# VH-VL binders against q9umr5: the designs that were tried, part 295

Target 1, 268 residues: q9umr5
Amino acid sequence: SYKPVIVVHGLFDSSYSFRHLLEYINETHPGTVVTVLDLFDGRESLRPLWEQVQGFREAVVPIMAKAPQGVHLICYSQGGLVCRALLSVMDDHNVDSFISLSSPQMGQYGDTDYLKWLFPTSMRSNLYRICYSPWGQEFSICNYWHDPHHDDLYLNASSFLALINGERDHPNATVWRKNFLRVGHLVLIGGPDDGVITPWQSSFFGFYDANETVLEMEEQLVYLRDSFGLKTLLARGAIVRCPMAGISHTAWHSNRTLYETCIEPWLS
Below, E stands for the ipSAE of ESMFold2; O stands for the ipSAE of OpenDDE; V2 stands for 0.75 times the mean of E and O plus 0.25 times the DockQ between their complexes.

## First folded at step 13 (VH-VL)

Design xc13 (framework fv_acimtamig; at its last look DockQ between E and O 0.73; V2 from the best seeds 0.00; counts 0 for: pae E 3.1 > 2)
Fold by ESMFold2, look of step 13:
Structure xc13 (fold): chain C 268 residues (1-268), chain A 123 residues (1-123), chain B 106 residues (1-106)
Amino acid sequence: as target 1 above (268 residues)
Amino acid sequence: QVQLVQSGAEVKKPGESLKVSCKASGYTFTSYYMHWVRQAPGQGLEWMGIINPSGDDTDYAQKFQGRVTMTRDTSTSTVYMELSSLRSEDTAVYYCARAGIPYTDYDLWFDPWGQGTLVTVSS
Amino acid sequence: SYVLTQPSSVSVAPGQTATISCGGHNIGDKSVHWYQQRPGQSPVLVIYEDSNRPSGIPERFSGSNSGNTATLTISGTQAMDEADYYCQVWDSRTYVFGGGTKLTVL
C-alpha cells in the first residue's frame, strides 16, 4: 500500500541513528518497507562522496526494481548530497519524494564541533588550504566545503559539489539534469537552530555571497541558469519547503512534530 | 576545561527513586551525547543508557527499560538520570560519561567521565 | 547479548610488560576501547579504536585487536599503573564492558 522508503544517513552516522524515525513511520504507515542503507557507516562516511554514491547506487537498484510504482528517499545531512547525486546519475531511478533532511545542498562553511574534532588546528577561514587540494578532496567534508571567500578555488578544485550543481562544465551535465527532473517532489527541510549546517539556508539551496550575506535559492546562479533543474521543479510546484525552528542537527530524525509536519505527508 | 560534575552521594530505601545530576562545562553541551554507567561495589561497569541533550531523545539498556528516565536542562548544561523502584541491588556508583565524538551516538568511547555518585539502597 | 571476557587479574614485575586480554566473538570486527580505573577514581580512557592513544596518555600504553581477542599492552610498567582495566565495545543497540582486570605490580 505504501511506497518503500530508503534512508541515507549522514556524517558519522549509521542505521542505529534513525531508530526513532523508523518507529514514527511504522506507527503512521504500517506495512511500509523501510530500508536504512547500512553502508559507509561511522568513519567510512568520510570517504569521497563519489565512492559513496557508487555504493549507494548498487544498494538501491534492487529495491527500486522491486517497486515499479516508485520509492521515497529520506536523506539526512551529508546523505542529502549523496541522494541528489544519485538522482542525477541514475537514468532508471523511480523516486517520487526526495526528502532532504537538513542537508548542506549548497555547501558548508561553518566552524562546528565536527571541524574542531576533525581538524583541530583549522578554522573555516583556513580550511580551504586543506579542502581545495587533491588530498583534501579525498574526504567527504571537503567534497561539499564551499568557502565564499575563495570561490575561484572552489570552482576549480571541487570534485563533487561544483559538478552536481553544474557550476563547472562537464559532459554529463545535460543527462544529470534530465535524470534529476524525473523526481516527483523535492522536500527541503531545515531550520535556523540546526547549529551545524552553515548557513542553515544551505538546506534550502541558499548560501553566502562574498560578504556572508545569505542569498536565497531564487537568487543563486545555479537556480537562475536552471543548471540542474531547480527553476523547472519550482515552476512545476514540485519543491516543498518545510522550515522548522527549535531543532538541532541531531534531532531532525527524532522529533515527532517535525516528522508529522514535514515528512509524513510525503510518504504516500 | 572539560568537566562533568555530579551531585552528591545519596542514601535511599527500597521502593524510592534516585535522581543524579551531571553538570557539564568546558565544551558545547548540546554537541555531545551523554551516557550513564553504573558500578556496583567491587564489580564492573554497566551501561545504562544515552541521551541526546539537543532533542531529549533517549535509548536505555534493556535491563533498565521502564525504570530509568534521562532528561536534560540546556540552560544549566545539566543532564539527569532517574531510577525508580529501587532495590538493594541498585547500590552502586553512578557515572555520567560524555561521548568521544560530537554529534555521534554510534560505536563510541567515553571521554571524560564524571566523578561518580554513590547511591546506597538499604532497608 | 554480546559478552566480553577478561582475566580477573594480571601480575607483572616493575619495568616488565603487562598484557591484558579482552575476548569476544569476532571482536576483531569491532572497535575496542580501554579504560583505567585507579582505586576510588573514575575510569580514564587510555586506548580508543583498538590502538589510538588519547593526548596525555603515556606512550607505553598500546593496543591491538584481531580475530577473537583484543589486547592492551603496558610496557615498562610502573607502580602507578596498578589499577583495574576495562575493555568496551558497541554491539547493536548497547555498549558492553568487559568484567575488568586488576593489574598488580609486584
Scores: ipSAE 0.482, ipTM 0.809, lowest interface PAE 3.1, mean pLDDT 92
Fold by OpenDDE, look of step 13:
Parts: structure tokens; C-alpha cells; sequence
Structure xc13 (fold): chain C 268 residues (1-268), chain A 123 residues (1-123), chain B 106 residues (1-106)
């Protein structure tokens, strides 16, 4: 039988966003138990990511317990960060494939309509003033806001991304790394036409340097230092990169070709 | 200014299909979901369905499933709604309406609305 | 299916306060949006997310939502406020409208 699939949605989403994915999985892998977690939907997805991690953890624990052979995670957009954190804090997870579906894994630093309406008075270059404040970190988006021009503020104020990345020292860094490394495969999905994830390479752990030049995963300090296990995962062939052009952010979970190419192969 | 401009009124016969267009302007077309809502004469508003920013995903009200098709053309910033197998009961003003928040289709409002397209279905 | 219930009509004298209710099971847990539709015109958003006014909507329009009833309140009602008003929510994959309320300004 196929391993259960757990799906975590993104910002301002609900479980219903994955209706096509469910259909695809049922069609191609009949009998698969798919659970789309309906937590922190809509505006509730703005809650702090650690709170979300806790909530989703409570939901996935019983599912994992019933699946001793392992489960697959499909985590979309913001959900990908939630899942990565989840896998970092869980010392007993049994995730085979962690599929990060167009997630800002290295953070967000964009000025798109996706964010503008939330911060109408703040430009991309000034959002750090809000996001790196104590009250700003109460919003999920700020938890993974990564301003390349204010690295010190990011490192010191980011209460989520900097921690799960191991960019800031913390007592759990070693354990979190160990936990995350329990994953069988890390499947990174994203693409240049996403339009929301900025830079789109963030979905592949690429990100801006101080000059806003996009560096790839292998050039990132988190990789070079193996702070949370990327280098180790890559070395053992556990990282899969599946870029796809022509996919808008809201279509990653509904595109059949994307599913067949990037998702289905890892559902076993 | 955000505007939705719809195609003109149509007269159809039972069994035919209607296709209404909605041209958007004044905002980033590819950032918003689009809804279609209809209103029969003297009746209330009825949600028909939604199409995502890229046009790759749609969700239709159960009542219209199998008969309605929503599409969009990014190059022309136009959304289309086709309703087939028309009945007299399909006589209504059809509205396109933009979702209130970019890249969001959950628990939202509609703003703005098109001017509406009257479609009359009569034998 | 989720149902929103509105009174068919409400009448108010100019300058008085009009109140339009929208009933729904635990509607207080939902976000309610309100639309104004003048005769022969398209609907116009007047309240979103229970109590927020879009730009250009007069302050005399307000909204509340609790329990099983959402309420649109129009203080100092004017002749131009005569219209049909619809409440709207999202529920289980669908967007649901109330039946509409005809507001008459006497």
C-alpha cells in the first residue's frame, strides 16, 4: 500500500486548495490516504509560524503513529517552512518524502501584490522596520522575511527562519539538524514564473546576497556550514530539485504536469 | 482605476451557449482571482464560480458544474464565462467580480464588479 | 448548503438609522461582506470582513457580526441609500449570498 500523504497549505489557503492534488493522487496512487490539514486557514495563516508548527504537529503526530512505514509531506508555499520546522522539532517523525511546493525556504524579499496589500504603506526596502520588530514577528510573513540589506537585523530579530536555518546560534540547533536529517528525500519544487516567491530561487534555498545577486543553495552559508543538514542531504542524494517554468504560484497544486513530473515520483 | 468591462447583452435560444467576456484594467490582472455571479430578473445574486489568476484552475458552483466554463486570457486581460445548454431560467444579468485580495480565493469579498451582461434566453 | 437569511424589505425615514440583518448559523465565525445594489446598477461593496469600509464608502455605513446574525447599519440614511443590500459569506467551497433586502427610504 502507498504511504499516507499529509498536505499543508500556504498563506491564506484552505484545504480545498488541494482538491486537484487529491484527485491526482487518488487517480495515480489509488488507496492512498491523503490528509489535507485544515488548520490556520485564511487569515489565521498570519499567525506566528511557531504557533502553526505546534498546531500542525499535533495534527500529524497521530497520522504518523498510524503509519509506521512512513508518510509523505506535501507542503505548499508558507506551508513548506512550517513543514521544515516541523521536521526539525520532531525527533520521531517518519517522513519519507518532504515535498516543498514553491516554498520560500530561504525567505522572502519581494515587492509583489502578494504582499503589498498587507503592507500598503511599506516598500520592500522598508518592510524590515516592521518585520524585525517584536510585534512584526507576530505575523507569519515576517517570520520568513529575509532582507538582504539588513542581515544583522534579520539574524537578530527573525524568530523563525534564522532559527530553523541555524543562522543564529540556539541550543536546539544540533538536535533540529538531526531531526530534519531523518527525512528520506527533500523535494524542492519551484519556478521562475511563480510571481510570488521572491526570489523564486528561494524555493531551492537560493537567495539574494547583499547586492541582490541570487546565489544558489551551494553558495549559501547554511549549506556551507551544513547548519541544518542541507549539505549532508545533498551528499547522500536526498535532495531533489524540480524547477518548472510556466507555473504561477496559485497553480503549483493544481497543475497535472507538475504533479506527474515533480510530485508523483516521490509518492510511494 | 480598477475596471471590469463586460461584453454586451445577448439573446439566446434554449439549448444554445452564452459566452460573456470581462476585460480587466487598472490592476495586475494576473494577481487576482475572478468570480462570476449572476442575477435573474428580480432575484438575488448567485455565485457561479471562480477562476485563479493564471486561468489554470477553476471552481464552479455545483449547480453549474458540467455547463459552465471559465477561462482567461492574460494577453488581453480578459476573463470569459461560457454557459452551455441554456434554459429560460438562465436569463439573468451576469457579472464578473474580482476577488478582494491578490492571490487569494478563500473567504473573500468581491470588488469591483463589472457592469453586468444581460443574457436573455427565450424561444 | 449554508443559508443566509435577510429580511425582504426594510423601510426607514430620511436621517434615521437603517438596520439590515443577515442571519446564518454561527455566522459570527465567518467573515461577512455586504453589497449595495441600486436599481439598474451593479453591486458595490460597502462592508467587507464584518465591519470594514472600502474607500469611498461613507462612514454612515457600518457592520457587525456576532452569533447568528450579521448586521449592516446605515446611520443618517439618505435617499441615495435606497437600494438592495446583500450579505455574503464563504462556506465549504462556495460563496453564498443572502436573499437581499430592499431598503426603502420613505
Amino acid sequence: as target 1 above (268 residues)
Amino acid sequence: QVQLVQSGAEVKKPGESLKVSCKASGYTFTSYYMHWVRQAPGQGLEWMGIINPSGDDTDYAQKFQGRVTMTRDTSTSTVYMELSSLRSEDTAVYYCARAGIPYTDYDLWFDPWGQGTLVTVSS
Amino acid sequence: SYVLTQPSSVSVAPGQTATISCGGHNIGDKSVHWYQQRPGQSPVLVIYEDSNRPSGIPERFSGSNSGNTATLTISGTQAMDEADYYCQVWDSRTYVFGGGTKLTVL
Scores: ipSAE 0.677, ipTM 0.878, lowest interface PAE 1.0, mean pLDDT 95
ESMFold2 (binder alone), look of step 13: mean pLDDT 93; pTM 0.951

Design xc14 (framework fv_acimtamig; at its last look DockQ between E and O 0.81; V2 from the best seeds 0.00; counts 0 for: pae E 3.8 > 2)
Fold by ESMFold2, look of step 13:
Structure xc14 (fold): chain C 268 residues (1-268), chain A 123 residues (1-123), chain B 106 residues (1-106)
Amino acid sequence: as target 1 above (268 residues)
Amino acid sequence: QVQLVQSGAEVKKPGESLKVSCKASGYTFTSYFMHWVRQAPGQGLEWMGIINPSGDDTDYAQKFQGRVTMTRDTSTSTVYMELSSLRSEDTAVYYCARVGIPFSDYDFWGDYWGQGTLVTVSS
Amino acid sequence: SYVLTQPSSVSVAPGQTATISCGGHNIGDKSVHWYQQRPGQSPVLVIYEDSNRPSGIPERFSGSNSGNTATLTISGTQAMDEADYYCQVWDSRYYVFGGGTKLTVL
């Protein structure tokens, strides 16, 4: 029988947003138990990511307990960061496939309509003044804001991304790495036409250097130092990269070809 | 400034099809979902469905399932609503309305509305 | 499907406070939005998420939502407030509108 699937939504989302993905799974993998977690919906998705991680952790524990053979995670956009943090903080998770669906895994540095809507007088070049403050860190988008031109502020102020990436020292870094490495596969999905994730290569652990040149995952310090296990996973053959052009940010979970190509093979 | 400009009034016969356009301007067209709402003469507002203009994602009210099709043309920033097999009870003003939060189809309001398109279905 | 109930009409004198109710089972658990529609015009959003005013809506418009009733309140009612008012929620997959309330200022 198929392993249960747990879905974690993104910013301004809810379980409703995944209705097509549920249909695809039902058609190709009948009998699969799929749970789309109905927490931090809509505007509540702006709450600090550590609050969201705590709430989602409490929801996944009983699901994992009922499935000792393992579960799969499908985590969209901001939800992919929630899921990566879950894998780090849970000492005994049983996740086989962690499917990261267009998530800003190395952070966000983009002038998007989200930014204009939330901070109408700000641009990406000056948002660090807000996000790298205690008040700013109370908003989820600031928890993964990654300004390549203010790296010292990012490293000091980030309460979330710099910690789960192992970019700032903390007492749990070794334990979090061990926990994350228990995942069976890391499936990275994204593409150049996303329009929100900036740079789009953040979905593949790529990111800007100080000149806004994108360095790929293998050139990142977090990979080279294996700070949370990326190099180890790649060496095991556990990292799957599934880029797809022509898909905008809100269409990743409603595109059948993407599902069949990038998601379905990992839903054992 | 956000504007939604709809196509002009139509007179139709029973059994024909209707296609109303809604041209958006003043914002990033593919960032906001669009819904369609109609209002029969002297009656209230009735939701017809929603479209994600960045893809092929649509969802229709049960009453209209099988008769309604919503499409978009990103090159002209236009959404379309087509209603087939028209009846006299389809006489209404048809509105497009933008979801008020970018990239979301959840629990949000219509912040900008088109001017409305009067469609009369008469024998 | 989910049903919203509004009174068909409400009358107030100029300068007085108008209240328009929107009834629904456990509506206090939902976000309620309100629209004003003047004769021959498109709806205009006046309250969103129970109590928030969009830019350009006068401060005399306010809203509340608790239990089985959401309420639109217009203080210092003016002749130009005469219109139809609709409440709206999202229920599962659908935008659900109330039947509308005609506000008469006399």
Scores: ipSAE 0.417, ipTM 0.767, lowest interface PAE 3.8, mean pLDDT 91
Fold by OpenDDE, look of step 13:
Structure xc14 (fold): chain C 268 residues (1-268), chain A 123 residues (1-123), chain B 106 residues (1-106)
Amino acid sequence: as target 1 above (268 residues)
Amino acid sequence: QVQLVQSGAEVKKPGESLKVSCKASGYTFTSYFMHWVRQAPGQGLEWMGIINPSGDDTDYAQKFQGRVTMTRDTSTSTVYMELSSLRSEDTAVYYCARVGIPFSDYDFWGDYWGQGTLVTVSS
Amino acid sequence: SYVLTQPSSVSVAPGQTATISCGGHNIGDKSVHWYQQRPGQSPVLVIYEDSNRPSGIPERFSGSNSGNTATLTISGTQAMDEADYYCQVWDSRYYVFGGGTKLTVL
């Protein structure tokens, strides 16, 4: 039998967004128990990511307990960060494949419409003033806002991304790394035509340097220092990178070709 | 300024198809979902379906499943709604409406509406 | 299917407060949006997410939502407020509209 699949949605999203994914899984892996977690839907997805992590943890624990052979996680967009954090804080998770579906794993520094909508008076270059404030960190988006021009503020004020990345020292860094390394495979999915994740390479742990030059995962300090296990995972062949062009952000969970190429192989 | 401009009124016969267009302007077309809602004469609003920003994903009301097709053309910033096998009961004003939140189709409102397209189905 | 129930009509004298209800099972747990539709015109969003006013909507429009009833309130009702009003929610898969309420300003 196929391992259960747990799906975590993204910002302003819900479980229903994954109706096509459910169909694809059912067709290609009949009998798979797929649970799309309907937590923090819609506007509630703006809540602090640690709160979301706690909520999703409570939901996945019983599912994992009933699946001793392991489960697969498919985590979309913001959900990918939630899942990574989840796997970092859970010392007993049994995740075989962690599929990060177009997630800003290395953070966001974009000027997209939903940012403009949420922060109409703030430009991308000035969002740090809000996001790196105490009240700003009460919003999920700010929890993974990664301003390359204000690294000091990011490192000191980011209450989520900087921590799960191990970029800021904290007492749980070693344990979180150990926990995260329990994953069988880390499947990173994203693409240049996403239109939301900025830079799109963030889905592959690439990100801007101080000159807004995109550096790849292997050039990142978190990799070089193996702060949360990326280097280790790569070394043991546990990281899968599946870039795909021609897919917009809202289509990652609905594209059949993407599913067959990047998702299905890891749902054994 | 956000504007949704729909195609003109149409007269159809039973069994035919209608296709209404909705041209969007004043915002990033590829960032917003689009609703289609219709209103029969003297009746209330009825949700027909929604199409995602890229046009590659749709969700239709059960009542119209198998009969409605929503598409969009990014190059022209136009959304289309086609309804086949028309019946007299399909006589209505058809509206496109933008979802109020970018890149989201969940529990969000229609903030801008087209002017409506009257389609009359009569033998 | 989820059903929203609105009164068919509400009448109010100019300057008085109009109240339009939208009933639904545990509607208080949902986000309710309200649309105004004047005769021969397209619907206009007047309240979103229970109580928020879009830009350009007069302050006399307000909304609340609790229990099984959402309410659109129009204080100091004016002649221009005469219209049909529709509540709307999301339910699992569908966007659901109320039947609409004709507000008459006497």
Scores: ipSAE 0.734, ipTM 0.888, lowest interface PAE 1.1, mean pLDDT 95
ESMFold2 (binder alone), look of step 13: mean pLDDT 91; pTM 0.926

Design xc15 (framework fv_acimtamig; at its last look DockQ between E and O 0.79; V2 from the best seeds 0.00; counts 0 for: pae E 3.5 > 2)
Fold by ESMFold2, look of step 13:
Structure xc15 (fold): chain C 268 residues (1-268), chain A 123 residues (1-123), chain B 106 residues (1-106)
Amino acid sequence: as target 1 above (268 residues)
Amino acid sequence: QVQLVQSGAEVKKPGESLKVSCKASGYTFTSYYMHWVRQAPGQGLEWMGIIDPSGDSTDYAQKFQGRVTMTRDTSTSTVYMELSSLRSEDTAVYYCARVGVPFSDYDFWGDYWGQGTLVTVSS
Amino acid sequence: SYVLTQPSSVSVAPGQTATISCGGHNIGDKSVHWYQQRPGQSPVLVIYEDSNRPSGIPERFSGSNSGNTATLTISGTQAMDEADYYCQVWDSRTYVFGGGTKLTVL
């Protein structure tokens, strides 16, 4: 009776990471078919995001075909960007709820332990030299790196984020917007204590201006120009914002209160 | 310098509980999962479970379900492993070990290990 | 239920190459990690994800993994390499260690 749920993991994750979320769904919505996609696990999550989108697309097609009434997506961290790209490139998706679980939807500009582990000699102020190069764009973290102090380099070099945000012209922009707008609800989840997503408001389509002042979604050019459909979705009442303090980056899928408050209501 | 310093050796009687501490230093404590492994005298390594020190999430090996509890104190950068209803078969050296990738519970390797805590359970 | 099989012991002359095997069904589809444990000491990670060396591990340690066998190789073996060596995988929510191989340097 419940729509199938498809889960897409984040950076350095696997399907195992969602064991608690699966337990919560089974307890509250017994009989729900939940598939945690077992692709690009661990270090493979560093592969270019377009490559990941292609692989996840191939995996979701048969699941969606078997569920003509629709499916839900729960997409965590980097996985939320993969899912948003899926909604844009698939002209045949039937997603009702897209649940974006602490995802860097407007990009990342943080000195995180991920950054220190991957690029030990780099800091957020100089990572643009690596990320905005052809070599750097072969890494997923660089595909959504968004340096507010080098916007011209971002716009020219980004092979992923600037395209799915409609921040520059490309031949697929109109079709991607049309496809994205077929989603029933966009559920945005995140919070100030995440510790990784920087600024944390990126999970709600907020981001830094050149002075590192956070502009909220409604102040972003991509919203104001409705470049990929955010303004249209908000106007139809399809955007749900569910912020929660006190949740660290690894706890979004293992906190029962978060699940009950922000996720459960959307798993019809 | 990553260091994991464990509490000292203990002698216990059957039916008691043990609680071993593992104090971390030299890295961001809440960014790395921690697991516990034990080694009986003259035997190999046996996994007991894992804890996310940032969010209290745990997962225990089935053998220890109901007897093991793992906790942490972020103010002291310390994880704890408590094993209840001790038996003589629980005599072992108990190790904490850090998962080698930040924010990941996937593909559990231990990149740094504590010095070990000998726990003897006898008569 | 997943079993990792290691030889009980391996002997090598100083300066020669030691090879320690870790057998498992389709182990080539898994990430294999290797630990060194000297007598009375904690395990030390020497190889992770089949072939990667942690910082501080000498270049003479290397690893490979294909088919049903993962292999730890120590070239130019030294007396200080005398230890027990364990392979490890994660399978079906179970953290699995091999039984260990005692390396003797004669």
Scores: ipSAE 0.438, ipTM 0.776, lowest interface PAE 3.5, mean pLDDT 91
Fold by OpenDDE, look of step 13:
Structure xc15 (fold): chain C 268 residues (1-268), chain A 123 residues (1-123), chain B 106 residues (1-106)
Amino acid sequence: as target 1 above (268 residues)
Amino acid sequence: QVQLVQSGAEVKKPGESLKVSCKASGYTFTSYYMHWVRQAPGQGLEWMGIIDPSGDSTDYAQKFQGRVTMTRDTSTSTVYMELSSLRSEDTAVYYCARVGVPFSDYDFWGDYWGQGTLVTVSS
Amino acid sequence: SYVLTQPSSVSVAPGQTATISCGGHNIGDKSVHWYQQRPGQSPVLVIYEDSNRPSGIPERFSGSNSGNTATLTISGTQAMDEADYYCQVWDSRTYVFGGGTKLTVL
C-alpha cells in the first residue's frame, strides 16, 4: 500500500487548489490516502507562519500516528516553508518524502502583484521597513521576506525564516536540525517561469547576495554551515532537485507532466 | 484602469459552439484568475468556470463539464470561453470577471466584469 | 449543493433603508460578496468579504454576515440603487450565487 500523502497549501489557497493533484495521485497511486489540509485558507494564510505551523502540526500528528510506515508531504509555495518548519519542530515526525513545491525556501524578495495587493504603497525595495517591524512579522509574507540589502534587519527581525534557517542563533537550532534530518528525501521543485517566487532559485535554496546575484544552495551560508541540515542531506543523497521550465506558479499542482516527473516518483 | 472587453453578440443554432473572448487591460494579465459567468434572460447569475492566470489550469462547473473549454492567450491578454453542443437553454449573456485577488481562486470575488456577450441559440 | 436564498424582491421608498438578505447554511462562516446589476448592465461588486466596500462604492452600502444570513444594507436608498442584487459565496468546487433580489425604489 502507498504511504499517506499530506498536502499543505500556499498563500490564499485552500484544499481545493489541489484538486488536480488529488486526481493525479488517485489515478497513478490508487488507494493512497491523501489529506489536503484546509487550514488557514484564503486570507487566513496571512497569519503568522508559526501560528500556521502549530495549526498544521495539530492536524498532521494524528495522520502520522496512524501511518507508522511513514507519510509524504507535498507542500506548495508558502506551505513549503510551513512544512519545513513543521519538520524542524517535530521530533517524532515520520515523513519519508518532503516535496517542496515551488516554495520560497530561502525567502522572497520579489515585486509581485502579491505585494502590490497587500502593500499597495510599498515597493520591493522598501518593504523591509514594514516586514522587519514587529507588526510586519504578524504577516506570513513578512515571515519569509529576505531583503538582501538589509541583511542585518533580516537576521534580527525575521521571526521565522532566519530561525528555521539557523541564520540567527537560537536555543533550538540543534534540535531543529536533528528533527529536520529525519526526512527521507527533500524534493525541491521549482522553475524559472514561476513568476512569483523571486528569485525562482529560492525554491532550491538559492538566493540573492548583496548585489542581487543569485547564488546556488551550495554557496549559501546555511549550506556551508549546515545550519539546518542541507549539507548533510545532500551528502546522503537525500536532496532531489527537480527544476522545470514552462510552469507558472499557479500550475505547479495542476500540471500532469510536472506531477509525473517531479512528484509521482516520490510517492511510494 | 482595469477593463474587460468582450466580443460581440452572437446568434447560434442548436448543436453549434460559441466562443466568447474577453480582452483584459489595465492590469497584469498573468496575475489574476478569470471567471466566466452567464445569465439567461430574466434569470440570475450562473458560474461557469474559472481559469488560472497562465491558462494552464481550469475548473468548470459540473453542469458544463465536457462542454465548456476556457483558454487564455497571454500574448493578447485575452481569455476565451467555448461552449459546445449549444442548446436553446444556453441563450444568455456571458460575462468574464476577474478574481479580485492575484494568484488565487479561493473564495474571492469578481471585482471587474466584462460588458457581457449575448449569445442567442435558436433554431 | 450549497444554496443561497434571496428574496425575489424588496421595495423601499427613497431615502429609506433597504435590506436584502442572503440565506445559507452557516453562511456566517463564509465570505459573502454582493453584486449590483442595473438593468442592461454588467454586475458590479458592491461588497466583498461580508462588509468591505470597493473603491467607488457609496458608503450607504454596507454588509454583514452572521449565522445563516448575510445582509446587504443600503441606507438612504436612491433611485439609482434600483437594481438586482446578488450574493455570492465560495463552496467546495463551486462559486454559488443567490437567486438575486430586485430592489425597487418606489
Scores: ipSAE 0.539, ipTM 0.834, lowest interface PAE 1.4, mean pLDDT 95
ESMFold2 (binder alone), look of step 13: mean pLDDT 91; pTM 0.934

